# Ledger of designs, part 7: VH-VL binders against p40099

Target 1, 211 residues: p40099
Amino acid sequence: MATKQLLRRQIKRVINALDYDIIAAESHTISQAVRSLIASANSRRVACYMSMDKGEVTTGEIIKNLFQDGQEVFLPRCTHTSESKHFKLREDHHPHLIFHRMSSLKMVRDLKPQGPYQLKEPEPHIEESDILDVVLVPGVAFDIKTGARMGHGAGYYDDFFQRYKILHEGQKPLLVGLCLMEQVASPIPLEKHDYSMDCIVCGDGSIHWFQ

## First folded at step 1 (VH-VL)

Design ro1 (framework fv_roledumab)
Fold by ESMFold2-Fast, scan of step 1:
Structure ro1 (fold): chain C 211 residues (1-211), chain A 123 residues (1-123), chain B 107 residues (1-107)
Amino acid sequence: as target 1 above (211 residues)
Amino acid sequence: QVQLVESGGGVVQPGRSLRLSCTASGFTFSSYGMHWVRQAPAKGLEWVATIWYDGSNKQYADSVKGRFTFSRDNSQDTLYLQLNSLRPEDTAVYYCARDYYDSSGYEDAFDIWGQGTMVTVSS
Amino acid sequence: AIRMTQSPSSFSASTGDRVTITCRASQGISSYVAWYQQKSGKAPKFLIYAASTLQSGVPSRFSGSGSGTDFTLTINSLQSEDFATYYCQQYYSYPLTFGQGTRVEIT
């Protein structure tokens, strides 16, 4: 029987074996599609993840394009409920994301590794996001038939989306999953607290829309 | 009694084909991913291929890609490995093996192994 | 592909000895390492996964350790049934790869 754990482990093993040139080529194609999507949606406030050196769609080109096109750019910081002053949504869930505004590409390049995963993250005192038009969402796997997303298991993004929705009277940003072709999987089982994407952009340049 | 039994090995000339089978018993076969691992005489272990529980995802070692085809029949609790365009370097004992599954999920480690079936490719 | 290198390739030991086998990955693989024992003429037997977790039924004299690139299998007091070839295996990424094996021979 399919389980999230089985899918997550097997897809991660495929992704970890990908050559940098394949990741770079697909990431470039995705960057072009994302640029067009953001322009067509007339989006101004865009949250984007800071990509790792390997194993996922890289976001350096996307971030550069966002600044060139005059978008307001927000990057995530992983926090704990006890640290951030934000409310705890679920009794057993403590980690959550906060997005912070980046004023320039130089500010992004100057970020230091920090937090539980040693990712390049904004400092806690930097302006926190309010309204976001678009969130570019990382994941381990995406289902291009349903919009389902499998994250890394900690629930950071799903927690953020639910908290955002509560704080903004039921409204949420456009959720855009970015996926390498090798991350496409179907079916992906959804649990009660999982958020599906509104849109998935794949390494072949295809864009898949869901309500 | 959890068991895997391979069959279909034999002696064959280069360029020929063989089909290996592996029959499972004593567990819910349709719930497990499966692997083929081979071992050349007096050599170490080499992973050949993996197949997911429902047959939807398959991975192959580069050395066999395009020549070997892995499949499963969950209604018969049986795995198949079709070996085409056999080469002398394919000479090995071929084992089928079950993915290890625990409370954290699958590990791509091999907890149950068959006895192996010998494939000899020689002129 | 991730290359797994075992050392030594073989050695002689006596019952009661502490035996250590090492396994080095060509890149970081976290703790995604399994260990197997293979006796002459037989299929491998699963010993350890996640670098250090013993499979149910494996004697406590076996232990595994390591993370990243360097891993060890230790047999704390060698028994007569432990003379065998031992293999490490990474399952961090495809293709799955094994070490070349370490043969533990009786002195």
Scores: ipSAE 0.005, ipTM 0.560, lowest interface PAE 10.8, mean pLDDT 85

Design ro2 (framework fv_roledumab)
Fold by ESMFold2-Fast, scan of step 1:
Structure ro2 (fold): chain C 211 residues (1-211), chain A 123 residues (1-123), chain B 107 residues (1-107)
Amino acid sequence: as target 1 above (211 residues)
Amino acid sequence: QVQLVESGGGVVQPGRSLRLSCTASGFTFSSYGMHWVRQAPAKGLEWVATIWYDGSNKQYADSVKGRFTFSRDNSQDTLYLQLNSLRPEDTAVYYCAREEYDFWSGYDAFDIWGQGTMVTVSS
Amino acid sequence: AIRMTQSPSSFSASTGDRVTITCRASQGISSYVAWYQQKSGKAPKFLIYAASTLQSGVPSRFSGSGSGTDFTLTINSLQSEDFATYYCQQYYSYPLTFGQGTRVEIT
């Protein structure tokens, strides 16, 4: 039985040892499955992430496909309630995520590294998302039997999902986890603030639906 | 290390067909968008076509659209350009070129070029 | 299609000279410009992208500047290996287009 911290370390060691060719091949397979899933769901407003970390599903192909298919594309920016002036989910100011509308692939390619993690992120003045149909969710590990997700520990996505639910009267977007085969782990220890995925798409092309 | 080698050029009469090949080595071919660029004798560079890393997206210059077909075989690290209904104005050295790799930089600029293969369309 | 116009079309220079080549786009293209060097009988060589970013391994005497519609390639203190034809290229939109080239000849 591993603690969350120990499991996170174990999985990162496996992922860091993967050849880029494996990551590229699995990411391409995931991209094809995601494209089909979004089309079949007739989803219009899709939030994706900028793949900047080594050892995760790369999202460049997904983002290109979303623009090609006429979807509205949103990308995340890490911020803090003391800067954004968005409401607090607890007594102290805390980190949180805002999604911003990208109007073109060129706009995405022009993004500069910024924020606490120096990820390529939208500028603060860019149109903030309202309703979203789908959020493509990154993670360190996913449990394909339960839908559980382990993030990097900062809680940005879990905060965003709770915040979105409050702002949209209990409605939420479809949460789709993107998972290399090497990121599959079971069981993943869950804490009460953790959100599970509605769907997980894996590097072998399999799609797993939950509740 | 990294190289692109074109082949398949030659002398052909107007209206005929030719197939060019480009073999890649020294890099992960399946991760890169690829282009064909041509240069007529004593003239400048002209972009011909692009193909995305997985073959799903292709763009062509208006002058060749409907006549040229771009394809790739990622298992063999090879590009193909099928030239149909050739015209005298298609006479040029044809280069295959690798798109500058950083998907997030988004640059359709060409960091690696082949040596070129000559296509001559003459009566 | 975006037209790229270079000036001059050719000029003579000597080693040690400062050489400036200009490239004008028919519409705004932000900084989506690359520059190439081509020597007689050889394939082009990549020099600069994003209007001003020097490719790794390219000598620091080369520099690029500009945004919008007007772009410049500068070679400070021209060397014997720099006699070549230079091309600008926009990658703002398809079709991708090149300038007509600027030939830098020895005096």
Scores: ipSAE 0.000, ipTM 0.446, lowest interface PAE 13.7, mean pLDDT 85

Design ro3 (framework fv_roledumab)
Fold by ESMFold2-Fast, scan of step 1:
Structure ro3 (fold): chain C 211 residues (1-211), chain A 122 residues (1-122), chain B 107 residues (1-107)
Amino acid sequence: as target 1 above (211 residues)
Amino acid sequence: QVQLVESGGGVVQPGRSLRLSCTASGFTFSSYGMHWVRQAPAKGLEWVATIWYDGSNKQYADSVKGRFTFSRDNSQDTLYLQLNSLRPEDTAVYYCARESYSSGWYDAFDIWGQGTMVTVSS
Amino acid sequence: AIRMTQSPSSFSASTGDRVTITCRASQGISSYVAWYQQKSGKAPKFLIYAASTLQSGVPSRFSGSGSGTDFTLTINSLQSEDFATYYCQQYYSYPYTFGQGTRVEIT
């Protein structure tokens, strides 16, 4: 945890100091690579994240491309077992993600800041996801040698992947990490419940595949 | 009524600075990305800069990068464009424009101000 | 930067004519193109986004088409108020770029 916290702080310090132009340029390159990747995989149901205001790969262009290409688009909402009434994975862990279907770009633009992180999130009554073909995954750091991912520490995505696995008889969607060049780190310490990516797309346009 | 009003234009000598403002009314300013677009006399439109709805992401045209600074004050519904080291080729009408809500984050401009004239001459 | 080239640069047409303006991107931009109308001394007016979607309140005689690199703006049955300069714009990637403009004079 301490080691992860130190690495997380170090990477965040670097990322927060980046010119917005660098983030935008790398995000555009990633958007191009992701678009090709999704097309080649013949994927239809794609979960994406609403990017934060700064400090990570931005997803506005990706979301627009998904609608343009006729994909079904899903965005996450952070919730808690007391609110959602979904089952607990373990007694002491309540935070989890629910993905909701977005019908249009206008619907995405209408999203209001909500939840503990004041991210633009879908309303609870919107259609929840069932099967997903691809999940585009945010992170603080990624290891392009192993597929390891370090998140913000709350465990929302790792909880979702575990929950999805249980509900879909051990099957999972393709997990694609989106990574600025400045977010590449090796080694990333892994804990028992951490999920590795199937694929990582980096800001230089490179795509790294894992078993 | 949705409206954008620019101000701060004027005549200035090369190498000087100017600050343009754009005040928004009739919509939730803090929910929209905003842009500056300029047009030199008898020339076409040139995109200058963008700023995200919360001010966190900014992009600039290469011709102005390092000289112009874009900012916003969501509490006052106001945009600012700081023009430094002005050159004769910066002479133009400067428009502020709102990103269209209908097409997502990277978008066209559905509302434009009337423009403010910046003249750089000696 | 993505270069946007319009053709023609100017032309004259009569009221009632069907006119088309073309816009070519130097690389593939999917459907991320908008069209604007600008009358002398005025700010541009938004007409079309996503290559073919008409903005609310714009007359139905205006239409757009295209994807990839080639785009067109069509005005069916030209009216006297359509005298203006028309611009295409890509919003696929930064820096955003405009075509050089097409001036339409009504004969």
Scores: ipSAE 0.005, ipTM 0.433, lowest interface PAE 12.6, mean pLDDT 84

Design ro4 (framework fv_roledumab)
Fold by ESMFold2-Fast, scan of step 1:
Structure ro4 (fold): chain C 211 residues (1-211), chain A 120 residues (1-120), chain B 107 residues (1-107)
Amino acid sequence: as target 1 above (211 residues)
Amino acid sequence: QVQLVESGGGVVQPGRSLRLSCTASGFTFSSYGMHWVRQAPAKGLEWVATIWYDGSNKQYADSVKGRFTFSRDNSQDTLYLQLNSLRPEDTAVYYCARVEWELPDAFDIWGQGTMVTVSS
Amino acid sequence: AIRMTQSPSSFSASTGDRVTITCRASQGISSYVAWYQQKSGKAPKFLIYAASTLQSGVPSRFSGSGSGTDFTLTINSLQSEDFATYYCQQYYSYPLTFGQGTRVEIT
């Protein structure tokens, strides 16, 4: 069935056509809602992502707010089990995410493009995350009725959530999807390894909770 | 093709010990996390313990912590569950079970089970 | 520990009937529910994971649904080989816990 790939292509077409001003406005609204959410949840250790210029909620304001409010900030690095020596979730070595602690906003601003996707990522020697309270999750599309998320297809975040659950005795952080209004889609087809969000924050400021 | 076979069950008096074994075949044993699940006569399923693919992480149900020890020998495709200080309430069929590669906590393959009876 | 409660505990049905078994979690567990079938004297058989995804080889008459705290297993047209006890299991957090089971008797 090609349903997931077709939906991904359709949404990417819409997102790629969005004006930067629209992305900026919705990202600002989301940043305010996320700030309130994290404060209300009394969350200390927050994993966020380094946003691309297009196609997703931008996270610069969120990261700035996390530091201003005294939260501990973690950012992802793409790696591979053959390099990291972390355990495999399948027979062959495979890609995965590691989150690293950022000690200051300046440290984040000084990050250099690196790794297979040339994204601004932490250096490998930086402290790896242990327990996390909240993970702010990017995606191509989100279903605000079910909590379903569709990623880019590489499985990095789903792998990380599974890996985290194993390492932390079945516990997991609060998974918060960040969603431009233009990324809302329903229904989203789910595969067996796909993780659903606990909460989705949308570009109109709405927050959708799932059990 | 894929198979798990338990052995080592039997009848013992309270306070004694047994060692259960589970032999795997038809898949790459060293790539999978494994579990023990038990079922008392005429009762439901109860999770007992888990062990990671490389043996580095183990978890136990509170009811068996300190009494049961889980281990694996990847060179022999075999699991072991050491049962110490057995109690009548440990009487059950013990199953070893494999977790699916992408779902470490759902059991896709089960053995036939081995019966442990603790009575005086 | 997350408690899983199934209803009903048992019931009788005829071949061709549509059968529904429910499973309720004591807290939100998203979609992290698996379902198993166990025939008398046999090991459990894996049917469904992620609340609604059928394991390869499981007949299409079986389906699962639900999210959060309420989950359902449905057998659309009961066959004689479906006489069994069915268990739900959460794999959201440790310790892993099962429902108490639902016995389906075909009359």
Scores: ipSAE 0.000, ipTM 0.426, lowest interface PAE 18.3, mean pLDDT 85

Design ro5 (framework fv_roledumab)
Fold by ESMFold2-Fast, scan of step 1:
Structure ro5 (fold): chain C 211 residues (1-211), chain A 122 residues (1-122), chain B 107 residues (1-107)
Amino acid sequence: as target 1 above (211 residues)
Amino acid sequence: QVQLVESGGGVVQPGRSLRLSCTASGFTFSSYGMHWVRQAPAKGLEWVATIWYDGSNKQYADSVKGRFTFSRDNSQDTLYLQLNSLRPEDTAVYYCARDLYGDYEGDAFDIWGQGTMVTVSS
Amino acid sequence: AIRMTQSPSSFSASTGDRVTITCRASQGISSYVAWYQQKSGKAPKFLIYAASTLQSGVPSRFSGSGSGTDFTLTINSLQSEDFATYYCQQYYSYPLTFGQGTRVEIT
C-alpha cells in the first residue's frame, strides 16, 4: 500500500468519526470567511458542492449566503464520459463532473439524492455552467503550506479543472478548498494530474493563499 | 435506484469454467471500486476479489488466485468474474459489491447484489 | 492473513433486549472494521464502518465500538427485524477477512 493511500485512510477515519457539533462550528466559521472572500473578489458565478452527512465542511449556509448576496450558484452532478456529450480528455470510461445553474434556494432544496454518493444533484436537463469565477472544492485533506489537495480517489474535480482550462483557453476559476482543522495534513504529495488550490479556508477562519 | 444484478451462475462439473456478470445501474459505475464476495451454503462470507474503478489494480484471495480473473467494462457498467478450474469448495452464492466512497482502498461494501449461485458437483 | 473471531457464534434474545456481539482480530487493525447484517436467503446489508460510524439510514439503536483487536456491535433495543446473522470484517490489509458470523435468534 502506497504512502498516499495510507494517509488517505488515516485522515478519513478521523473525519468520519468527527462529531456533528465540531463540523457545524467549523463550517459556520468557514461560511463567514468564504462570504467575505467572495464579496471582496467581486465574484459573481460561484460553483459549490452539496455536502455529505460527515467528513467535510457543510455547505448549506454558504449556498444560502450566495443567494442572499446575489451570486449565481452552480452545483455539481457526477457522471461518466460514456453518458456525457461534453468535451472528454479520455475516450475510455472516466469520472466526469458537470455543474448546473441553480435559479433559487427552493430549487436547491427540491433536488433529489442521486449519483455515486447519493448527494442531492441537479437534473441533467438543467442549464450547464460556462464561465465560473470561483469553485468551492471539497476534499479529504489539504496541505495549508503548499495548497495540495487529497480527494477521495475518483478524480472528478481534477478532470473538471483540466477540461475547463482547455475549453477556456488556459483560464481557470479561483479554486478554494474548504478545510476542517482535522483535515489539515502535511506533506500531501502531488501526483501528475492533481490540482492544487489557489486558496484554502480552514475551520479556524484562517485563509491561506498560494502564488 | 442503486442496483447490482449478478448472472451467469449454474451447475458445473469439477474442472469446468463459468463466467459471472454483474450489471450496475443507478450510480456512476466508473467511479467505484468493486468486489466479489462469496458464501458457501450455511457458511460465512468470504472475500474473493477487488478491482479498482479503472481496472488498473486487482486483488485476489489466495484460494482463487491463478484460477479466477476479475475484469470490468465501464462503458457497459458491467463487472465480470471468470471462474476456471472449478472445485467443489467453490460452491457458493457469489455477490458483487460496491466499495464505500467510490475509491480503491478496499474498504467496506456499501451496496450488494442479490447473488448468483454456483454449484460445482460431479 | 488477519483472523477475525466472533463471539458468541449464536444466541437467543427477545424484542427489547440489549444485545452485544464481540469481534476479535488476531493482530492490531486500528479501527478498520465494518459490520454487516444478513437475513436468511438475502444479501448482506451494510451497517457500520471505521468501527463506530453508522451508515446513513441505519437505525440509531445500532452502535459499534472498539479499536486495536477488540470490537463490539451493540443493538440497544432489539426489534423483530433485527433477528439475523451479523458479520464483522477487517479492511486493514489484504486479504480482506470476515468473522464467522453471529446468529441472533428469537426466543
Scores: ipSAE 0.000, ipTM 0.433, lowest interface PAE 13.4, mean pLDDT 83

Design ro6 (framework fv_roledumab)
Fold by ESMFold2-Fast, scan of step 1:
Structure ro6 (fold): chain C 211 residues (1-211), chain A 124 residues (1-124), chain B 107 residues (1-107)
Amino acid sequence: as target 1 above (211 residues)
Amino acid sequence: QVQLVESGGGVVQPGRSLRLSCTASGFTFSSYGMHWVRQAPAKGLEWVATIWYDGSNKQYADSVKGRFTFSRDNSQDTLYLQLNSLRPEDTAVYYCARGEDLWFGESYDAFDIWGQGTMVTVSS
Amino acid sequence: AIRMTQSPSSFSASTGDRVTITCRASQGISSYVAWYQQKSGKAPKFLIYAASTLQSGVPSRFSGSGSGTDFTLTINSLQSEDFATYYCQQYYSYPLTFGQGTRVEIT
C-alpha cells in the first residue's frame, strides 16, 4: 500500500509535467489502435471514460470513431451508493460508477461538468448500461508485462467491475487499459480488490494482451 | 496513532531567523504531500507552503517566497521550515498539515491532519 | 489569487438551530472546496472536502453543497460542541486560499 502510493506520486509528477502536444500525439496513436482493436473484436457496446483536461489519454477522438463505426457508446457517472440506489460492495465503500448510453456525438459534446470531481458526465435519468462488450479503462499506471492497473485510489472502476461480475453471473466485459508511454510501470503492487486488464493499448500504438 | 508535532517556535527580533520542525508518526510519511499553514493572532488561516512527497515541487505564498525554505527528511519522518528575514507580519501560530490525495492529476491540498501548532512572535 | 469570501462573518445561535454559512470564490473552482472547524486555542478540524463529501467521523448534521463559485456549509441541528469558527478553503489552484472565517457564537 505504501509502495503503491509512492509509485502513484512518482507517475503523477511525470504526467503533470507533460506538454499537451505529447498527450495529444500519443492519444491520437492510441485512438487509431483502439479503433482497430474494437473492429477486430466485433464489439458493439463500448463504455469509454470522458477524459479530463490533463494527465491522461484523451478520449474525444475515440468517442467520435465509436459513433462513426456504429458502436453503442456509454459514458461514466461517478456517484454515491445512497444516491444511485445500487447495492454497496462493502459497508464503508461508497464510490459507485454507472455507465449511461449516449445516443449521439452531440449529446456527448453537450455534457456539463458534474459531481464531486466536476467531470463531464451524463445526467442521472439517462438509460443505464446493462451488458457491455468493452470498457476502455483509465488509470495512473499500467504494467504491460502483467496487465496490472493502478487507479486513482478511490476504487470506482474496480468497484464497477466487481458489481458487474456479480450482476452478470461471473461474466465481464473486455477490460482495455489506455496508457501513455509515461504511465508504463513495472512492477505494480496489486491488492485483493484490484482488477487487471485483459488488454493494454500504449501511446506508441502497441497492444498488449493478457489472459 | 496518526499525528503531527511542531516545534521550534519562539520570540525573535525583525530580520532574525528560526527553523521550525514537524515530526510525523502513525502513517507512511514519504507517501504524502505536506503543507505549512499559519494563523496570526485573532486572524484567519493563511497557506504558507507546500512540498511534494519526495521533496520536489515546492510552492510558496508570495508573501514568504525567497525568505522561507521548506524541506523534508523522509528517513526521519520530519518536515522543516526555515524562516529567514522575519518581519512583524510573520507573527503567527504555524501548523504543519498533511495533504489528502483526493484524486489523480488534481491538487491533494485539502488538509486532513493538522499538528497542534508552534508560535512564532516577531517583535522589537 | 482566488479570493474566498464567507458570510456572515459572525452570528449568535442556540442549540437546535439550523445554521447556514456561505462561501463565495472570486472565480470558478469546480467543487475543490474543503471546510474546517476551529475551536478556540485548537488546531482546525477537517469536516468536508470536494464541496459535499463528509470526512469520516464527522456527524451527519454537517453537510456541504455548491459548485463553481457558490458554496454552503449547513449544520442541521446545532449542538453545544459546534460553537466554533468555520473556514472554507479552495484547493483548485495555487496559491491555496481560505475564507476569512465565520464565527458561530452561543446566544
Scores: ipSAE 0.000, ipTM 0.439, lowest interface PAE 15.0, mean pLDDT 83

Design ro7 (framework fv_roledumab)
Fold by ESMFold2-Fast, scan of step 1:
Structure ro7 (fold): chain C 211 residues (1-211), chain A 124 residues (1-124), chain B 107 residues (1-107)
Amino acid sequence: as target 1 above (211 residues)
Amino acid sequence: QVQLVESGGGVVQPGRSLRLSCTASGFTFSSYGMHWVRQAPAKGLEWVATIWYDGSNKQYADSVKGRFTFSRDNSQDTLYLQLNSLRPEDTAVYYCARTITYTYDSSGDAFDIWGQGTMVTVSS
Amino acid sequence: AIRMTQSPSSFSASTGDRVTITCRASQGISSYVAWYQQKSGKAPKFLIYAASTLQSGVPSRFSGSGSGTDFTLTINSLQSEDFATYYCQQYYSYPLTFGQGTRVEIT
């Protein structure tokens, strides 16, 4: 945890100082690469994160493209196992991620800030995801040599991937990490339950596959 | 280079119509929401209309609702604003503008790129 | 509709001055405020969004602050090219609305 926290702090300082036009330019490049990747994989059910104003690849263009191309779009809601009917992976209650279907770009636009991070999130009553073809995964840092990902530390995505795998008899969606060039780091320390990406798309347009 | 160029302005009498066009270049036009903003002589800025990237949602200022129609042709990278039943108070420079992409939801309604504007004068 | 009121409507300043323009919303709009600069006879130029985020290519002497109902645009050391009219704009909800503008004139 300590080594992850040191790296996380280091990367966040770099990203916080980054000119927003650089983030926008790299996010646009990533959006084009992601659009092509999803089309080539013939993916229909795509989960995408709602990007924060800083520190990560912005996903607004990706979400617009998904609707334009006729994909079914799912967005995350951060919750807790004590407030959901989903089974828990640990004896104690813990943070939990659920994806909900968005029917239109207007529905996405109308989302209210909520939850611990005050991020625009779907309401609890909205249709929850079943099968997903692709999950576009945020992170603090990514290792383009190994596929390793470092998240913010709460474990929402790793919990979701493990739960998904259990519920779908060992099958998982394609995990695609979205990575600003400034978020590339190697090596990234991994914990037992951390999920590596199947694919990482970087701000220079490069796509890195792992097996 | 990223550029927006408006055309179609002119001098018309009250009750007449004009069609304004805005041609985009240097960016993926079909990925952006677009706006029209106007400015009357010696006055401030007034938002006129918004259109989503795919044309599926449109918003209009109450002062122009029912008279103006916003449309886009993504295959030609062009916006159109049809101005009907023009009134003297519609006299203004009309700008087309692009929705900012940098906010996390990228549906934000701030304007990062502006055209040079086209003048519409409605007088008897 | 959300009314945006700028203060002052105009004022005179000298090169090197620290200039502050205020913008007040008639209701809470979080940080959904943008600022624009317009020089005589020109289209507006984008300066700031999300109340405080500076657009690339805009000099660092410009800064924005505020949340809720009260917002400010500050120019830390006024240059000759900064004499212009400045507009705030809310994008919290439709209809989108601008302030009436603040003209910064050379002394």
Scores: ipSAE 0.000, ipTM 0.441, lowest interface PAE 14.1, mean pLDDT 84

Design ro8 (framework fv_roledumab)
Fold by ESMFold2-Fast, scan of step 1:
Structure ro8 (fold): chain C 211 residues (1-211), chain A 122 residues (1-122), chain B 107 residues (1-107)
Amino acid sequence: as target 1 above (211 residues)
Amino acid sequence: QVQLVESGGGVVQPGRSLRLSCTASGFTFSSYGMHWVRQAPAKGLEWVATIWYDGSNKQYADSVKGRFTFSRDNSQDTLYLQLNSLRPEDTAVYYCAREYSGYDFEDAFDIWGQGTMVTVSS
Amino acid sequence: AIRMTQSPSSFSASTGDRVTITCRASQGISSYVAWYQQKSGKAPKFLIYAASTLQSGVPSRFSGSGSGTDFTLTINSLQSEDFATYYCQQYYSYPLTFGQGTRVEIT
């Protein structure tokens, strides 16, 4: 909708101007909180995004911590239903997200920029995820009062969550949004197919749970 | 202003010990991985050790493993390097350095102290 | 350990010259290379990370390029404050390793 598009534009304007030091400090605080959260939940299979150079929580420290703590780590690859064997959720072919297993920190460091967003992504031949305990979810903005998330507009994560629920008979992983303080916005308008977070971890270290 | 200040260097005989300190100011110390890098007279840079932001992961160069111990006190914004069983080849300026972390695994060094000289001789 | 080899070891240059320093890794390290400038008696200064990304505050005459095993630092128009020793560093794998340094000297 127009309202959602306007809000996304406004928030992107703010976050694109954030200083490196602010992003780094808040990302570290979030990394500590996430580490504690995953440990307390006894979660083993964790999907995490590869962070962009600016405008979102950086995930390098989280990924290092996951390997140190013995977690199984999965990273996303953006693809398309016209190229994958995965079924379409719409009449036309559409963008699609697949998570791949990373066996070591060294493997993550060796990832090359690829795909439509030129993010460091796993190669397509690498083992695809099945069951996931936790997905650490990026976004443009999050509503810490409702759990609502606004993504970049392509629908990769919402598509993945819907597909996951279908394949796993209504089950889904714990969805944890990672949120810089500057990405907090309320209200975020929800569309029918948007997924809300189960939990949002913010740059001040606070953790917000939703039902 | 972001600053790192080293202290504790000096002249010692082989087999002796020294404790180096590095005090941080102007940034959230507990948010950064930290490193020690040394430079022998008229030689290049040599990475010595790293410690993660919470002190949980430490890595050491093979040449110092078992002799040097790295630690940090986040409540006092201070970094420590205990140098034991010192050898003449440990003679160098020792720099503490902040990891350019929080991006895509940049174990590069964006902020450096001025260094403290350790001389191991008889 | 990954060995980083710089060439040349020293370089005699004049103000206004275009200077190129090469760094070669003993194995593939993607783009995980940083560059530093060190002036006599001073701590190193951070110039470049991820092989080609210039640190804030570093003059645009500095640039980096390369991926895999071969990396280059270029100074397009050398100025008097650029006479220094330059080091490459890989951060692909522990132990972290530096090149031996390239000394850029005034003629």
Scores: ipSAE 0.000, ipTM 0.489, lowest interface PAE 15.1, mean pLDDT 85

